# Ledger of designs, part 1: VH-VL binders against a3dgf7

All scores and structures are predictions.

Target 1, 153 residues: a3dgf7
Amino acid sequence: MIVERVLYNIKDIDLEKLEVDFVDIEWYEVQKKILRKLSSNGIEVGIRNSNGEALKEGDVLWQEGNKVLVVRIPYCDCIVLKPQNMYEMGKTCYEMGNRHAPLFIDGDELMTPYDEPLMQALIKCGLSPYKKSCKLTTPLGGNLHGYSHSHSH
Below, numbering starts at 1 at the first letter of every chain, in headers, positions and changes, except where a header shows other numbers; antibody chains are not in Kabat numbers.
F, E and O stand for the ipSAE by ESMFold2-Fast, ESMFold2 and OpenDDE, each averaged over both directions (binder to target, target to binder). V2 = 0.75 x the mean of E and O + 0.25 x the DockQ between their complexes.
Where letters were taken out, [cut] stands.

## First folded at step 1 (VH-VL)

Design n1 (framework fv_necitumumab)
Fold by ESMFold2-Fast, scan of step 1:
Structure n1 (fold): chain C 153 residues (1-153), chain A 124 residues (1-124), chain B 107 residues (1-107)
Amino acid sequence: as target 1 above (153 residues)
Amino acid sequence: QVQLQESGPGLVKPSQTLSLTCTVSGGSISSGDYYWSWIRQPPGKGLEWIGYIYYTGSTDYNPSLKSRVTMSVDTSKNQFSLKVNSVTAADTAVYYCARESYDFWSDYYTFDYWGQGTLVTVSS
Amino acid sequence: EIVMTQSPATLSLSPGERATLSCRASQSVSSYLAWYQQKPGQAPRLLIYDASNRATGIPARFSGSGSGTDFTLTISSLEPEDFAVYYCQQRSNWPLTFGGGTKAEIK
């Protein structure tokens, strides 16, 4: 199937009425113009991001009857940090920004994709980061435009 | 085996709406594998892409024509249609319908089947 | 919109000669470029897609080359049936755009 727009988000509906199939979109792929994926049920899905808006967790891309295809951002290894005060919050944002690391938030914790040099740098700064598997769904500051993962060997 | 055939009035008066239909045979329009387009060619001039429609009704139009163009699809009749509002002499052209074949894995788009074209003249 | 410019507008050659047709894009289209042949009273026919891939049933004498902004369609040895108008088309950005065409005429 080929889908070209977000129809709505599952947060706005009663999910119990629907048969849900998921398409996993990595955090670095949410802004890509064209994506080729397999859904969790094995359906081939082509996504054309016509509006250029970042795909979000829970976005519904296709519906037929009670069957829907929903965007899911999978878990990945992350650096997680819970700032204890405003100084630690500022220091975390400064260190992450200097390394162009994307910053995400979940409750009172800040997260970024796992990177060993960054982990060591945060420890040396006197912060208390730890490694955890997380969903990077809520960017701190809102917009992920310009974030793209390059394939490298 | 797949064939596309345009139909509609060959003469339209200025300021009125141009309406054309493309009938698809030898293949189903109700398929996610294809986009269906209209392309026009004024006499003695080059080709201009007007827009496409997907079998679900999703459309995208050439911005130069977007304010005047509407496409629709009728999967039960295996047809898709074009309407151009407020026509002028500049809309006089041969209108082609065409199938856009999408090789999803290679990300290639090609117009692999075309109708024979229908001349529409805008004149009083 | 991406503007496609073809040159020359008219190419006068004899059967057996090599034809070289040029197509230039106003901005990079990578390799997302196709070539079509159109004979009088007929719809266009796909010749080349993705800059250099020959479509099914197209004779080996037709070849495409180029990337970015500059593209060439080559007919190694013209046959009588090849005298037609040739259009290039980009598919890199919406809207899809065609060149103005190159008419291959018998000398």
Scores: ipSAE 0.000, ipTM 0.481, lowest interface PAE 12.8, mean pLDDT 85

Design s7 (framework fv_tislelizumab)
Fold by ESMFold2-Fast, scan of step 1:
Structure s7 (fold): chain C 153 residues (1-153), chain A 123 residues (1-123), chain B 107 residues (1-107)
Amino acid sequence: as target 1 above (153 residues)
Amino acid sequence: QVQLQESGPGLVKPSETLSLTCTVSGGSISSHYVHWIRQPPGKGLEWIGVIYYSGSTNYNPSLKSRVTISKDTSKNQVSLKLSSVTAADTAVYYCARHYDILTGEDYYGMDVWGQGTTVTVSS
Amino acid sequence: DIVMTQSPDSLAVSLGERATINCKSSQSVSYNVAWYQQKPGQPPKLLINWASTRESGVPDRFSGSGYGTDFTLTISSLQAEDVAVYYCQQYNSYPYTFGQGTKLEIK
């Protein structure tokens, strides 16, 4: 199937009687204009995102009766930092920005996609990074188009 | 609030098939991963298997030849069948969920458990 | 299969004192470890997720730590209601596996 717009987000409705099929959209793909994906149930899905809005976790792309196709941003390995004070927050943002690493936030944790050389660099500069599986859904700041370009073909 | 409740016969004869049902209320089984776990008297916990929202299953290799997990969405129920039972299958059987519809999390502990149902295998 | 080994098998701690329970995996499980509390006649209750993230409603005296193969559950000041069996579990790989359990009692 071909889908060209987001119908609504599942956070805005009661999920009690819906049959959900997922399409996994990686964090670096949310602003891609054209995607070809396979859903969790094996359905071929073409996504034409011509309006330029980033896809979000829980976005419903298709519905027939109680059957829905929902965007999921999968968990991935991440480097996580939990700054304990203003100095650590500033240092974390500086070190990540200096390395052009995309920065995401969830509560009191800052995170970036896992990269072993980056992990070691952060340890060497005196920070306390750790590895964790995370959903990279909330960027700390503007859009990630520039970074996403490095992963596109 | 989501709740899970196990039910089934408390006594099963050796060589027969054990059949248990997990009834889900306050939410749909189509939005959950539902696991079966058992605990023999005085022993620890053993994971039996899981059924995904899609109906796909994954089983503990030690039990795979004897176990079937299925669901009936119209009744909001998940079923466990264990064939060719022996005294070693005597245990409390639990169903438990972890939730992934909004988060897509395959990596999470089981946050809601049924109260458990006791199964004794004896002649 | 990933084997989860807890230590000690049994632990007696005085009220108000610190209790520490260890869990070791036979291979790396990253942070994909949960801790459960089980009281007699009750199902297990999830306490800690992702090795160190406390579940909603769980008292702050419970904390988890660790990564890879070595994990710890700590109760900073033991209360009477904490008497239970504690289990670690990995969900890094199928089949999911649990530790053998640690029985925590008041000294």
Scores: ipSAE 0.000, ipTM 0.526, lowest interface PAE 14.8, mean pLDDT 85

Design t1 (framework fv_teclistamab)
Fold by ESMFold2-Fast, scan of step 1:
Structure t1 (fold): chain C 153 residues (1-153), chain A 122 residues (1-122), chain B 108 residues (1-108)
Amino acid sequence: as target 1 above (153 residues)
Amino acid sequence: QLQLQESGPGLVKPSETLSLTCTVSGGSISSSDYYWGWIRQPPGKGLEWIGSIYYSGSTYYNPSLKSRVTISVDTSKNQFSLKLSSVTAADTAVYYCARDYSGYWDEGFDYWGQGTLVTVSS
Amino acid sequence: SYVLTQPPSVSVAPGQTARITCGGNNIGSKSVHWYQQPPGQAPVVVVYDDSDRPSGIPERFSGSNSGNTATLTISRVEAGDEAVYYCQVWDSSSDHYVFGGGTKLTVL
């Protein structure tokens, strides 16, 4: 099936009345104009995201009766860091920005996709990062564009 | 490292079925991020998409060719194949197989086979 | 059916900038990919998703896409850039990959 817009977000409605099928969208795919995916129930899904807004976890892309197709952002390996003060917050943002790493937030923790050189750099500058499997759903910056151009061994 | 290679008869008689196979090496055809496609090019003309297949067996076909085309996948051999029935001289073309990179960064057809000329004659 | 229109040929001198257009109704809402096909060779993608370059493609290649026109720009053109260039989109309304007719770039 082809879907061209987000209908609503599942968090805004009562899930007990819906039959939910998921399509997994990686954090780096949320702003792609065209995606071809297989849903959890085996349905082929073509997504045309023409309005430029990033797909979010829980976005409903298709509905027929009580059956819905919902965006799910899967877990991935991440560097997680909980800044203890203003200095650590500033230092974390500066170091991640210097490496063009995408920055995500969950509560009072900052996260970025796992990268061994970045992990070592954060440790070397006195921060306390750790590796964890996380969902990268809430970017701290508004735009996830361009990470692929800065990523290198 | 990823390579695609077309194989099959270079000559097909009118009204018969054109059959080609694409062998994928250096990567798995059983990836959720890729479709695998066939594109053709008649001598001196432009590119025309024939169809694409997912490793599950699900297909998209060019509407102009849909009644004559079948694409299949064999994940155990890391291959996918094209059958085009009822061929005519208009089906004479170089046939390419290619990876359809739609699920990760949408890079279009990012790897192509070298192409194989199929002539429809006699 | 959805149609992409390209000029049949573009001619430039070495070192100049070539611009190859791809016209399509509301093409700015679609992801445009550009392929280079040297004589007798398979196509290679030189620009994908409007403006991104694959690894190994020189910085001289760039793309843009807005409104009804996408453009492939090749700066500091070299003799080795001589090829036919094709634009391509996915048309979700018909589940169809559409290629432009191709533009032959001639380097004088």
Scores: ipSAE 0.006, ipTM 0.505, lowest interface PAE 14.9, mean pLDDT 85

Design t3 (framework fv_teclistamab)
Fold by ESMFold2-Fast, scan of step 1:
Structure t3 (fold): chain C 153 residues (1-153), chain A 125 residues (1-125), chain B 108 residues (1-108)
Amino acid sequence: as target 1 above (153 residues)
Amino acid sequence: QLQLQESGPGLVKPSETLSLTCTVSGGSISTSSYYWGWIRQPPGKGLEWIGSIYHSGSTYYNPSLKSRVTISVDTSKNQFSLKLSSVTAADTAVYYCARLGEYYDSSGYSPFDYWGQGTLVTVSS
Amino acid sequence: SYVLTQPPSVSVAPGQTARITCGGNNIGSKSVHWYQQPPGQAPVVVVYYDSDRPSGIPERFSGSNSGNTATLTISRVEAGDEAVYYCQVWDSSTDHWVFGGGTKLTVL
C-alpha cells in the first residue's frame, strides 16, 4: 500500500479500540520523503510523505475500521548526558556539533546515537555520559538532514 | 498490592482442553496501561510465552501454539483465562499468569512485571 | 523463528562479579528484559529495556546490549542471587515473545 500523510497519533486516542500493525522507522529515516518498508504483519508499505514533516512515534499512516498501521521508532544504543548547568549544556552541544552527531532531548537529558570515540571524548572533557537504550524522537534544535548514519552500537 | 492467582484443574487427560483462570486483585484489568499474559514452564525447563490479551479482547499468541490457544478476558470478574486444546504430555508445565505493559517501542512491549505463583498442570491419563 | 542462546550455568564465589550472556542475531537492535527465578518461585524482572532497573532491584544488577550479545552483570554477588536467569525479547516480525533457555547462577 501507498500512504502519503499522517492521519493522527495514537497517543491522542484510546488504543484499546484498535488492531495495530507496525512499520519500523529508524531515527535517521524520519525525515525521508520516500520510504519502502515491510510492516510487522508482512504488508509492503510505500511511504510518500507529501507534507515533508518528520514521522513521529505512534503516527497512524493508514486505517480501515479498527485496523491501523502505526509508526514505531526503535530503541537504539545512545550516549545520554544530563548537563548540570549552562556551561555543561554548551560544552555538550559543542562536542556533539563538532562531530556532526545528531542531538536529541528527553526532559533534562541529552542523547545521541552511541559512538565509542564520542563517549570517550565526552568523558575526557569532564562530563558524565552514560550508555543507555533510548528512543531518539525529539531533536534538539535543527532538523536531521545531512547527517551520516552510524551503526556503531 | 497487585496480586495474580492461577486456578484450574491440576490434571488434564491427553486430547482434552486445558482451562485456567487468572484472578487479579488489588488492581483493575480494565486499564489501557497493561496487557495480561500466560507463560508456561515444563518441569526443569525454560520459560515459554503462550499469549497475551488486552482488556478489549485483542490478543497475541505464540505462533507455535496459535492453533490450540484461546485467551479471553472477563472484566466484570477481573479475570482472564487460558484454553489450550488437544493437550499431550508435552503440555505438562507450571502455568503462570502475568501483567505486562503496553507497546513501548519497535522491540515490543514492557516486561512482565507481576506474576502469579504458578500452577502445575499435569497431562496424563 | 528468532532464538536466544544463554550458557546453561555460571558459577561465582560470593563478592565476585557474574556475567550472564544472551546471544541473538542483531539483538543489539532489540530491547532485552532479564528475569531472575529463584528455586521454586515465580520470575521477577531485574533489568528491563537493556539497562534499566525496576524499583527495589539493587544497583549491583546492570545490563548492556550491543551487536549480537546482551549481558546481565551482577556485581558483588550474594548467596541470595542464586537463581536461573532468563533474557527475553519481542520478535516484531512474528509478534512473539522469545525467552532464552536460562542460565543457572550458582554461588558457592
Scores: ipSAE 0.000, ipTM 0.483, lowest interface PAE 17.7, mean pLDDT 84

